VH-VL binders against Eukaryotic translation initiation factor 3 subunit M (eif3m). Designs and how they scored, part 31

Target 1, 160 residues: Eukaryotic translation initiation factor 3 subunit M (eif3m), of Schizosaccharomyces pombe (q09722r188to347)
Amino acid sequence: DDEQSFAFLLEAVKMDNSTADEAVRELVQRAVNSPKYFFFDDIVTLPPVQQLEQSTLQLLGILSGGMTDDYVSWVAENHAHCQHQKFDEDAIARKMKLLTIASLATQAPNNTLSYGDVAKSLKIDENEVELWIIDVIRAGLVEGRMSQLTKTLSIHRSSY
Below, E stands for the ipSAE of ESMFold2; O stands for the ipSAE of ESMFold2 at other seeds; V2 stands for 0.75 times the mean of E and O plus 0.25 times the DockQ between their complexes.

## First folded at step 16 (VH-VL; framework fv_axatilimab)

Design aa3 (from z1 with heavy chain Y60W; at its last look DockQ between E and O 0.97; V2 from the best seeds 0.81)
Fold by ESMFold2 at other seeds, look of step 16:
Structure aa3 (fold): chain C 160 residues (1-160), chain A 118 residues (1-118), chain B 107 residues (1-107)
Amino acid sequence: as target 1 above (160 residues)
Amino acid sequence: EVTLKESGPALVKPTQTLTLTCTFSGFSLSDRGVAVGWIRQPPGKALEWLANIYWNDDKWYNPSLKNRLTISKDTSKNQVVLTMTNMDPVDTATYYCARLDLGYFDYWGQGTMVTVSS
Amino acid sequence: DIQMTQSPSSLSASVGDRVTITCLASEDIYSYLAWYQQKPGKAPKLLIYAASSLQSGVPSRFSGSGSGTDYTLTISSLQPEDFATYYCQQSYSIPRTFGGGTKVEIK
């Protein structure tokens, strides 16, 4: 199972700060490409990871605290790097949209996030917003209730 | 209504430092996703990319020139500045600034000719 | 660095002719390619991005095609305002690199 083997790889890298570069790169590649992994602070803080290329460290920083526009800007300069590292640009783009919504939800005043603010931040049509909100809830990053009448998400809990 | 304009000295002596300013309007480097880059063209020759700077202050340089180039921005003035050290006659070129859109240069300034001569 | 080889370096054509210009990358650039037009004394103008996408305001007689290492700019019916030098440029890898240019002249 991919989640169990990832957990063992992460623990192996945590146990040995001089872990071989191949294992560290596999850990990062799997985390970045995974549709199920969202908490990159656990990875960026590892000493062997800090030895990786600047472009990789920039991506991990974006995944740990950035928004979709940060990724779009970064990838425009890093297409070759993604090919060489086997980073799936589309998978990362989708992950960044989910993380952006989760970040907006955490910051939302009165625990209310408008569809308009989501559409602006993700640079998508407002008609697409509900699908993305469903996905962020299914990912376990946000708990809340959508209102089609008011075009808002009422946030009960955010785990991001 | 996007415009960019380059300014700086027309003549530079070998070994001196060139400083070029790109002043633009119709967009701002305070807006997320915005970037400006520099490209040069020696007379009668092909274009050469130099550097890009993004709204979030990320900077990318041509590796062959990295030790000679510094790019910076002044968001309040709508300006991007390029500094190039240790100029040589082979650096004689027209220097352009341009806006990036999705990684491509969609609006260019008219360019400024810089001659490096003793 | 990725080298971009344009051919031909120059060509002569008449108004109404179909013109093709090729650009060969030294390795796969995954369609991260732009075409620019430059008239004498003027800045380059973006024509095509992402290998085949037409920039807003560019006439439909311009088209781009290709994939992998081989890319083509086509002008279906050459107009008087199209006499210029054309450059390809890859945005796949740093440094961004340009082709040597193709000068299109009046026959």
Scores: ipSAE 0.738, ipTM 0.894, lowest interface PAE 1.2, mean pLDDT 92
Fold by ESMFold2, look of step 16:
Structure aa3 (fold): chain C 160 residues (1-160), chain A 118 residues (1-118), chain B 107 residues (1-107)
Amino acid sequence: as target 1 above (160 residues)
Amino acid sequence: EVTLKESGPALVKPTQTLTLTCTFSGFSLSDRGVAVGWIRQPPGKALEWLANIYWNDDKWYNPSLKNRLTISKDTSKNQVVLTMTNMDPVDTATYYCARLDLGYFDYWGQGTMVTVSS
Amino acid sequence: DIQMTQSPSSLSASVGDRVTITCLASEDIYSYLAWYQQKPGKAPKLLIYAASSLQSGVPSRFSGSGSGTDYTLTISSLQPEDFATYYCQQSYSIPRTFGGGTKVEIK
C-alpha cells in the first residue's frame, strides 16, 4: 500500500508542474529513502523538483548517474541537510552501492565484471562482493551468473 | 607519504587580492573521494574554515566569506588554489591547506603566514 | 552557524594526570566531531574523528567521548609531549566551526 501511494504521488507530480511544495518534498524524501526505488531520472527531470535546494538536486544527480564515492563526498558536506530533509544517510549509502554495481555492469567489457573491480569501486573487502551482487540481482537491476572460481559476474542483462 | 605545502606572498596590502597555492604529493585529486580544504588561524586565535574542493570539482565555501573566496584545482600539477579578494588587516593569519578524509582534515600543510599591512 | 564552546580555556596539570577537555555545541552535531592537537609553531594534528575514533598513529592515552551537544577529549596519563592547544571542530553543518581552544600546560 505504501508502494501504491508512492506511485500515485509520483504520477500526480508528473501530471502537474504546479504541485504543492510539500508533495514534491514528500516525493523526493520517499524516493531517496526507499530500498525499492532506483530510477531517479524520472524524478530529477520534473520541473517542480528542479526548484528544490542545490544540495537536494546534487543528491538526486548522484542517484541518477553517480557512484558510491560521489555520495560519500557529498554526504560529508551535507549531514545537516540530510537531517533537516529526513534523508536516511545509511539507506542512501546502501542504494548507492547497488546502483554502482549496476552501473559497472552496464559498462563491463565483454559483459564480464570482476569481483576485484566491484571491491575497488565500493571500497569493500573482496569476500563481501558476492553478497552485494546477490542483492543487486534481487533488486532486478542486473541479470547474470556469478563464478567463485573466476571471481567474476557474467552479465546477461542490465536495466540501469 | 602524504604532504601538503602552502605558497604565496607573505605581505599583502589592504584591498589587494591574495592568491595561495597548495602543492601536495602522496595523493591525487584524480583519486575518487579526495578533497582539499583551506583553514586560517589569526595570531593567537581559533581556526576558521574557508573552503573545500573535491576531486569531482564540487566546491564548498564558508558563507561569511563566500563573496571573497574562489577555490580551484589543477589536478595535473597536484595543486589547489585559493583566491581571497579585498584583503584587510583583520585577515592577517596563518593559512593552511589540508586533505579531507570523510569530512575530517587528516593531513595538514605547515602553513604560510600572510600579513596584511599598508 | 554552530558555535563550539570549549572549556577550560587553559589548564595546568602534572605528568601522569588524567586531563579532560570539554566541547559544547550550540545544537546536536550527531557525533560529527573532531579533535586536533596544535603544538607551538606547528600545524594542527588530527587526534580523534567521529567523536570517538582514534586517528592512526595517535597514542592510545587519547580518547574521545560524548554525543549530542556534549563532547570530551581525555588524556589518560599526561605526558610532557602533550603540551599543546587542543581544538574541537564540528563537521555536521556548513560552515565547519572550531572551538576556541584549550591550552594544556604541564607543571
Scores: ipSAE 0.763, ipTM 0.901, lowest interface PAE 1.0, mean pLDDT 92
ESMFold2 (binder alone), look of step 16: mean pLDDT 94; pTM 0.949

Design aa4 (from z1 with heavy chain Y104F; at its last look DockQ between E and O 0.97; V2 from the best seeds 0.82)
Fold by ESMFold2, look of step 16:
Structure aa4 (fold): chain C 160 residues (1-160), chain A 118 residues (1-118), chain B 107 residues (1-107)
Amino acid sequence: as target 1 above (160 residues)
Amino acid sequence: EVTLKESGPALVKPTQTLTLTCTFSGFSLSDRGVAVGWIRQPPGKALEWLANIYWNDDKYYNPSLKNRLTISKDTSKNQVVLTMTNMDPVDTATYYCARLDLGFFDYWGQGTMVTVSS
Amino acid sequence: DIQMTQSPSSLSASVGDRVTITCLASEDIYSYLAWYQQKPGKAPKLLIYAASSLQSGVPSRFSGSGSGTDYTLTISSLQPEDFATYYCQQSYSIPRTFGGGTKVEIK
């Protein structure tokens, strides 16, 4: 279905660096809007993608290695660009929160990520942190165990 | 407790370069998500946006003035600097710096009046 | 560039009056609009952001409404401290642009 057609589109662009501009733009649009796609270094490095507008390349860079604050800053200057490219600002904002937790998990000392650090980085109330951690685990970006008693996530595995 | 203050010359001759400094307190450009911008207002006229600079050093300029403007920051000094080349009498205005919050200017400096005349 | 047209350019009003100021954008700005108040010799002060959200510390007599190209600032009961010039500003597209202002004066 949509996942299979996306995978075929990604493979087509990977195999042909002269891929039509419309197909490249569709790939990027679907990737940034998808609630299920998270690994943007595979896209940002593609030669035909590197020829897109600077604003689009900035967004792909943020999705590849940035944090929520990078996106919030970028989108505040790029609302018109998002409308023109059909980028779903809210879907991307949610994705950035998940990717931010995954990045924090990868960097966490002693494989332990505090709820306080998550709340600070996402700029959310600490009482919302467990919901976001559940979502990042369901997305397959982090494996670990939550403890409300210590207000931490003990990390078994993370993607970054 | 957020404050911003503009400093620079009150009088500039045509063709000269204007350098304005915004010094602020109560926030830092080392804080993620923080941005500062510059806006000017000619006497009795509407406000005009000039440039923004973000904590991560991303910069945005009014396209009509892009080749004349340079914005930079010194995070350790809590300063943002705007340079505008080739000044002309039409550039006479009060120049404000302001903090951005979610793309809107929530705290403004008092402004500094710059007159361009020979 | 997105042109912001404010109307009226000025108005006279009495304390207690309901005041309405309009701002028309030359194209859809998707509610990325702010309202500022400016008193003589002072910097602008943010009142409303995102078309209808009240900035912290701003009295509830101020409200914003509208969508698309048409936006309105309303002061439900004018107070002595509200005599000022009001500006709208769009943050949808670069360059950010401001309206020409509406001066609210004592009748």
Scores: ipSAE 0.766, ipTM 0.900, lowest interface PAE 1.1, mean pLDDT 92
Fold by ESMFold2 at other seeds, look of step 16:
Structure aa4 (fold): chain C 160 residues (1-160), chain A 118 residues (1-118), chain B 107 residues (1-107)
Amino acid sequence: as target 1 above (160 residues)
Amino acid sequence: EVTLKESGPALVKPTQTLTLTCTFSGFSLSDRGVAVGWIRQPPGKALEWLANIYWNDDKYYNPSLKNRLTISKDTSKNQVVLTMTNMDPVDTATYYCARLDLGFFDYWGQGTMVTVSS
Amino acid sequence: DIQMTQSPSSLSASVGDRVTITCLASEDIYSYLAWYQQKPGKAPKLLIYAASSLQSGVPSRFSGSGSGTDYTLTISSLQPEDFATYYCQQSYSIPRTFGGGTKVEIK
């Protein structure tokens, strides 16, 4: 029921620009920490959200269109901000890896994403890449076929 | 292979503006995740962090210096520049530039001594 | 600002001694702590980052430990090249702050 509570909160803030600051902050905290929420354009563009701290707005911008390296650089200067706002740095790092793969998939030439490109972008060992691709597919961000023989993902559909 | 070197004037007068240049090699600010910072050390005193600049041009400053600082980069020249306005004798220090990795300074320049006196 | 207090401010030790330096933060810094070595006339050199991770090229006789507000640098068997001043630095909160230093002298 935390998912239902979040959906209600999001719709309430979308419908009413005069929503209390506490509710807006709770929405943002739950969205950035959630392992299941990925579409931050819906949040970053909300007028009450745009009144939050610059550090928070920077994070939301990274989540809406950035890559893992953007987050790693931001968090290195924002550990105290994350603690104060109750942002889970590790949960966000994981989310950023999934979003990075989804972004790479959307831009992949000939609908083919190499494991090498994924490993480079995520700064991980290439033998870890398939597990991350499984997670991106399970999250519903990408549909495709993996091939360990060619070390590629053939993209059938990307919804990110 | 990674090196950094500070350059700038050794002596400035009170109220003048100090401009320091960090020239580095062995890495580039076109590399994602890379950052360079400035730290100073007055003679016989503790180190004081001044500012950081990131590959994506994000900038962070020590709040105690009340907008006296400006940091910028020229990625094509492998340079980072620090400007500090309204210099005072208490600003006399050795100034270092250093590379950041995960928020920690892993490679430092040799430092340049700046004396502020009438 | 987070204040970093080092203890002791100086110590005398012999080659082969085990040396322990402590760093106390004025509030929790969640292990975002580095240790640097500085010799006279030279720049600081990173020894330990993230409280306990050894920087590449640093001898294994150096180790870091601690959490919360209390952190320790240990040199297990002091060598002639280890006589220097040591600084801790937190990277948890802006501004980054350094300890006052611990001078390790020959005796």
Scores: ipSAE 0.776, ipTM 0.903, lowest interface PAE 1.0, mean pLDDT 92
ESMFold2 (binder alone), look of step 16: mean pLDDT 93; pTM 0.947

Design aa5 (from z1 with heavy chain D101N; at its last look DockQ between E and O 0.04; V2 from the best seeds 0.00; counts 0 for: pae O 17.3 > 2, placed apart)
Fold by ESMFold2 at other seeds, look of step 16:
Structure aa5 (fold): chain C 160 residues (1-160), chain A 118 residues (1-118), chain B 107 residues (1-107)
Amino acid sequence: as target 1 above (160 residues)
Amino acid sequence: EVTLKESGPALVKPTQTLTLTCTFSGFSLSDRGVAVGWIRQPPGKALEWLANIYWNDDKYYNPSLKNRLTISKDTSKNQVVLTMTNMDPVDTATYYCARLNLGYFDYWGQGTMVTVSS
Amino acid sequence: DIQMTQSPSSLSASVGDRVTITCLASEDIYSYLAWYQQKPGKAPKLLIYAASSLQSGVPSRFSGSGSGTDYTLTISSLQPEDFATYYCQQSYSIPRTFGGGTKVEIK
């Protein structure tokens, strides 16, 4: 299936640095577009990936450690690149919001992340925050407990 | 509330380097997602994009002018600086700085006319 | 570079007229297009972004439409303050490029 073929492709590129340019590009395209792939350090550090276009390397860097506003700034200058590489701008935008929450959760003092901080970082209304937190928990990036009364996420574990 | 203002010489000689400063208020380049760009307009002609600089110091240049342009910022002073080397009479234009919002220039300075002649 | 061709280069119109200005891109720009208004001696003002989204503070008589390579700015009922030059600009590909302009004059 598509998950098994992606895993095979990733392992093939990891094991053989001489992998054809087309396969490396397919790996990157599938990773950035995938709603299920979040750990881009595994991809960005691969030698064949490091030979790709600077715009692609910038995007992978953002996916590895940036936030939503880094992506919004990058995509505003890279619409043509996304079209040419078949990067799904909306899928990546969604992924960046999940990764941003995960990053905030990892850095949250006293393992408590306020809804206000999430809303500010994602530039969304605070009433939308719980839906995004549910999604980041379902993605397996964060484990924790929401409180609408205190408008916080108490973090038990962050995988990011 | 948002304002931008260009400053620099009105007259430069061919081969000289032009330095323009954009001073702005009502926003900051410490605000995530914010950018400032430069655009020029020769007298009676269409606008030409030159360069953008982002809050995170990412920079983008018009490729036809890339070897001649340098853009930089001083966030503490609310300033963006553009330098353009090897000026030529064809570079005579009004130079604008503008705020970039979601890829579009939503607030512009009044512009500064730069004439390149002997 | 993506070439932006505006037509007409100029037009004459009366107050109350419906005005349309066309912008043709040399390749698909996927609706990453802005429209600007510029009066003599003044900086451009953003009217429309993303092909059809009205900038805050711009009157609703201005509208943008189109897709692919063909885009249109419409002024539904021309007002005295609308006599100006109008430019389209694509934000799809670097370098950002502008159309040659359309001057809207008094009949």
Scores: ipSAE 0.809, ipTM 0.916, lowest interface PAE 0.8, mean pLDDT 92
Fold by ESMFold2, look of step 17:
Structure aa5 (fold): chain C 160 residues (1-160), chain A 118 residues (1-118), chain B 107 residues (1-107)
Amino acid sequence: as target 1 above (160 residues)
Amino acid sequence: EVTLKESGPALVKPTQTLTLTCTFSGFSLSDRGVAVGWIRQPPGKALEWLANIYWNDDKYYNPSLKNRLTISKDTSKNQVVLTMTNMDPVDTATYYCARLNLGYFDYWGQGTMVTVSS
Amino acid sequence: DIQMTQSPSSLSASVGDRVTITCLASEDIYSYLAWYQQKPGKAPKLLIYAASSLQSGVPSRFSGSGSGTDYTLTISSLQPEDFATYYCQQSYSIPRTFGGGTKVEIK
């Protein structure tokens, strides 16, 4: 079970600051590539993780508090780093779009997020927005109700 | 319309510090995802990348220049500044600034020729 | 650093000719490759990005192809305004590096 294997690895690194470099790198690689892992503050703050390359630390910072434009800018300078570290650029790009919507939802005034604001932040066509919102809800990052009439997401709950 | 223009001295003596300014219009470094870079071309030779600066103040430098380079921005003035220390005659080149789009330089300034000579 | 080797360094061609320029990277660059055109006394102009994507406003007679270490710029029917020097540039790894150029001259 990959989910239990990852949870075991994360706990092992949390418990032992002298964890072998190979295990720390595997933890980071699996976390950034995983379609199910979203809370990177738990990883970026670990002392053995902070010993990794600055490019990796920049990515983890983006995943813990940045938006999709931060990632797009970073990856344009870090293709070789991603290749060497086995970071899946497309998987991370998708994760960043979901995290961006979750971040917008948390900050949305009156718990209402317009499709226009999502499209602007993700740099996508507005007619694609509803599919991304469905995905962020399925990921468990946001609970809410979509309205095609008003082109908005009414937010009931956000966990990001 | 996107435009960029380089300005700075045409002649610099060896050991002096070169300061070049890129002034641009049609885009802003307050726009998320935007970056500007510097590239030089010695007379009759290939282009050499120098540095990039991003909207979020991330900076990337050519390692071969051994920390001789400093790039900075002034977003309110639509300017990017490149400083290069300890100039040498080998640094004689046309210096360009350019906008990055998707990691590629899509709009270039006209270039400014800098000669390093005693 | 990734070295970019262009071939040929120069060529002579006539209007209407098919022109092919090659660019060899010293290691795989995963199609993070651009082609630029530079006319005398002018700045480079982006033609192709991501190895094969045509920049907006660039005529369709320009095309890019290749993968791995081997990349090609093709001009299907050379026009008078295409006489210039062409450069490839990899955006895969820092430092970004350029090829030495291919000068396309009138025969």
Scores: ipSAE 0.808, ipTM 0.916, lowest interface PAE 0.8, mean pLDDT 92
ESMFold2, look of step 16: ipSAE 0.806; ipTM 0.915
ESMFold2 (binder alone), look of step 16: mean pLDDT 93; pTM 0.947
ESMFold2 (binder alone), look of step 17: mean pLDDT 94; pTM 0.948
ESMFold2 at other seeds, look of step 17: ipSAE 0.000; ipTM 0.481

Design aa6 (from z1 with light chain Y30H; at its last look DockQ between E and O 0.98; V2 from the best seeds 0.80)
Fold by ESMFold2 at other seeds, look of step 16:
Structure aa6 (fold): chain C 160 residues (1-160), chain A 118 residues (1-118), chain B 107 residues (1-107)
Amino acid sequence: as target 1 above (160 residues)
Amino acid sequence: EVTLKESGPALVKPTQTLTLTCTFSGFSLSDRGVAVGWIRQPPGKALEWLANIYWNDDKYYNPSLKNRLTISKDTSKNQVVLTMTNMDPVDTATYYCARLDLGYFDYWGQGTMVTVSS
Amino acid sequence: DIQMTQSPSSLSASVGDRVTITCLASEDIHSYLAWYQQKPGKAPKLLIYAASSLQSGVPSRFSGSGSGTDYTLTISSLQPEDFATYYCQQSYSIPRTFGGGTKVEIK
């Protein structure tokens, strides 16, 4: 069970601040690459993680509180770092789009997020927005109702 | 229309500090994802990357220049400033600023020639 | 630092010729490569990004190919305005590095 294996690794690193460097790096690699892990404040605040390379800490900060544009700018200067650390650039790009929608949903006025605002923030065609909203709902980050008539997401709950 | 223009001294004495300003129009560093960089070219020689600055104030420097470089921006003036300390005759070059898009320099200024000589 | 080796350093060609310029990286750069054209006294102009993608407004006679460490710029039918120096540049690793250039001259 890869989810339970990850949870055990996270708990082990949380309990032992002198955890071996290999385990800390495995935790970070699995977290950034995982399609199911989204809450990076739990990782970036761990003392052993804070000893990692500056480029890795920048990425974790982006995953904790940034948006897609922050990641796109960072990765343009960090392709070699991602290759060396075995960070899956495409998996992280997808995760950042989901996190960006979740952030927009949390801040949406009148609990209504327009497809146009999503398209602008993700720098995608508006015709792609619905598929991304379905994915963010399936990831459990947002609950709401989509309307193609008004091209909006009416937000019932956001966990971000 | 995207344009960039470099300004600064044409002549600098050895050991002095060079300050170059890039003034641009047609885009803004308040636009998310935008960056500006500096590149130099000694007469008749290849290009050398110096530094990039991003809209979010992230900065990247060529390590070979050993912290002689400082890059900064003034978003309200559409300006990026490069400072290079302890100039030497080997630093004689044309200095360009350029817009960075997804890691590639898509629009360049005309360049400004800087000569370092006693 | 990733060294970019261009060849040839210079070539002479006639209008209408097919021209090929190569760029070798000292390690795999994963197609994070650009090609620039520079005319005397002018700034470089971006031609190709991501190894093979044509920049907007660049004539279709320019094409890029390659992967790993080996990359090629091709001009399918040389025009009078194409006589210039061409540079490759990797964007994979800091510092970004440029090739030494290939000067394309009229025969």
Scores: ipSAE 0.750, ipTM 0.894, lowest interface PAE 1.2, mean pLDDT 92
Fold by ESMFold2, look of step 16:
Structure aa6 (fold): chain C 160 residues (1-160), chain A 118 residues (1-118), chain B 107 residues (1-107)
Amino acid sequence: as target 1 above (160 residues)
Amino acid sequence: EVTLKESGPALVKPTQTLTLTCTFSGFSLSDRGVAVGWIRQPPGKALEWLANIYWNDDKYYNPSLKNRLTISKDTSKNQVVLTMTNMDPVDTATYYCARLDLGYFDYWGQGTMVTVSS
Amino acid sequence: DIQMTQSPSSLSASVGDRVTITCLASEDIHSYLAWYQQKPGKAPKLLIYAASSLQSGVPSRFSGSGSGTDYTLTISSLQPEDFATYYCQQSYSIPRTFGGGTKVEIK
């Protein structure tokens, strides 16, 4: 299946620094496009991945530790690169919004993340925030309790 | 109100290095997602893109000129600086700085004419 | 580099005419295209971004269309103030490149 095939590919590249370039590129393409993969430090640190194009390495760095604004700036200069590498710009944009919420949750004072701060960071209307928070919880990146009365997320756990 | 203004010498001699400063207001390069770029236009000719610099200090150069160009910013002064080495009479142009938003130049300075002549 | 070819290089039209300017890219630019207006002695002004999106403050008589390699700027009813040179510019690939321009003269 798709998860087992990806896990096999990831383990193959981890085990062998001389892994074929085609396999390394397939690993990266599948990871960046996948709605289920979020932990890019495991990929960016692999020696054969470090030999890829600078634009690809920049994207992996953004996915491992950046915010949505980093991605928006990068993609504005890298549309052709995304087309050539078959990176799904929209899938990555959605992933970056989830990762941004997870980063905000980790940094939130008093374990409370306001919907207003999320809306500001993602540059979206506040009335869209609840659906994004549901998605970040469903992805397993954050555990917490939502309150529409206070328009906040009370954070119990952040795994990102 | 977003404004940009170019400053630098009006006349340079061949082989000299040109330094241009873009001073802007109404936005900051500490604002996430924004960038400033440089574009030139020889008299009566089409526009040519030179370089962009982003809020996070990422830099992009026209490959045909990359060995001659350096772009930098001073966020505290709201300034972007472009240097271009080894100037030649073919580099005679009006030089513009412009704000880049989502890949498009939405606000431009009035331009500064630079003549390269012995 | 992606070459941008504008047509025509110059045109004359009467006030009220519908004017079209075309821009052909040497390869697919996936609608990452802008149109600029430049009046004599002035800086360019952004009219259209993303091939068809109208920039804020630009009159609705300006519109953009196209996809792939073929793009068009349309002025639905030419006004005397539209005397200018128009440039297309692709933002798909580095280096960003501009068309050669179309000079619009009002007769």
Scores: ipSAE 0.732, ipTM 0.893, lowest interface PAE 1.2, mean pLDDT 92
ESMFold2 (binder alone), look of step 16: mean pLDDT 94; pTM 0.948

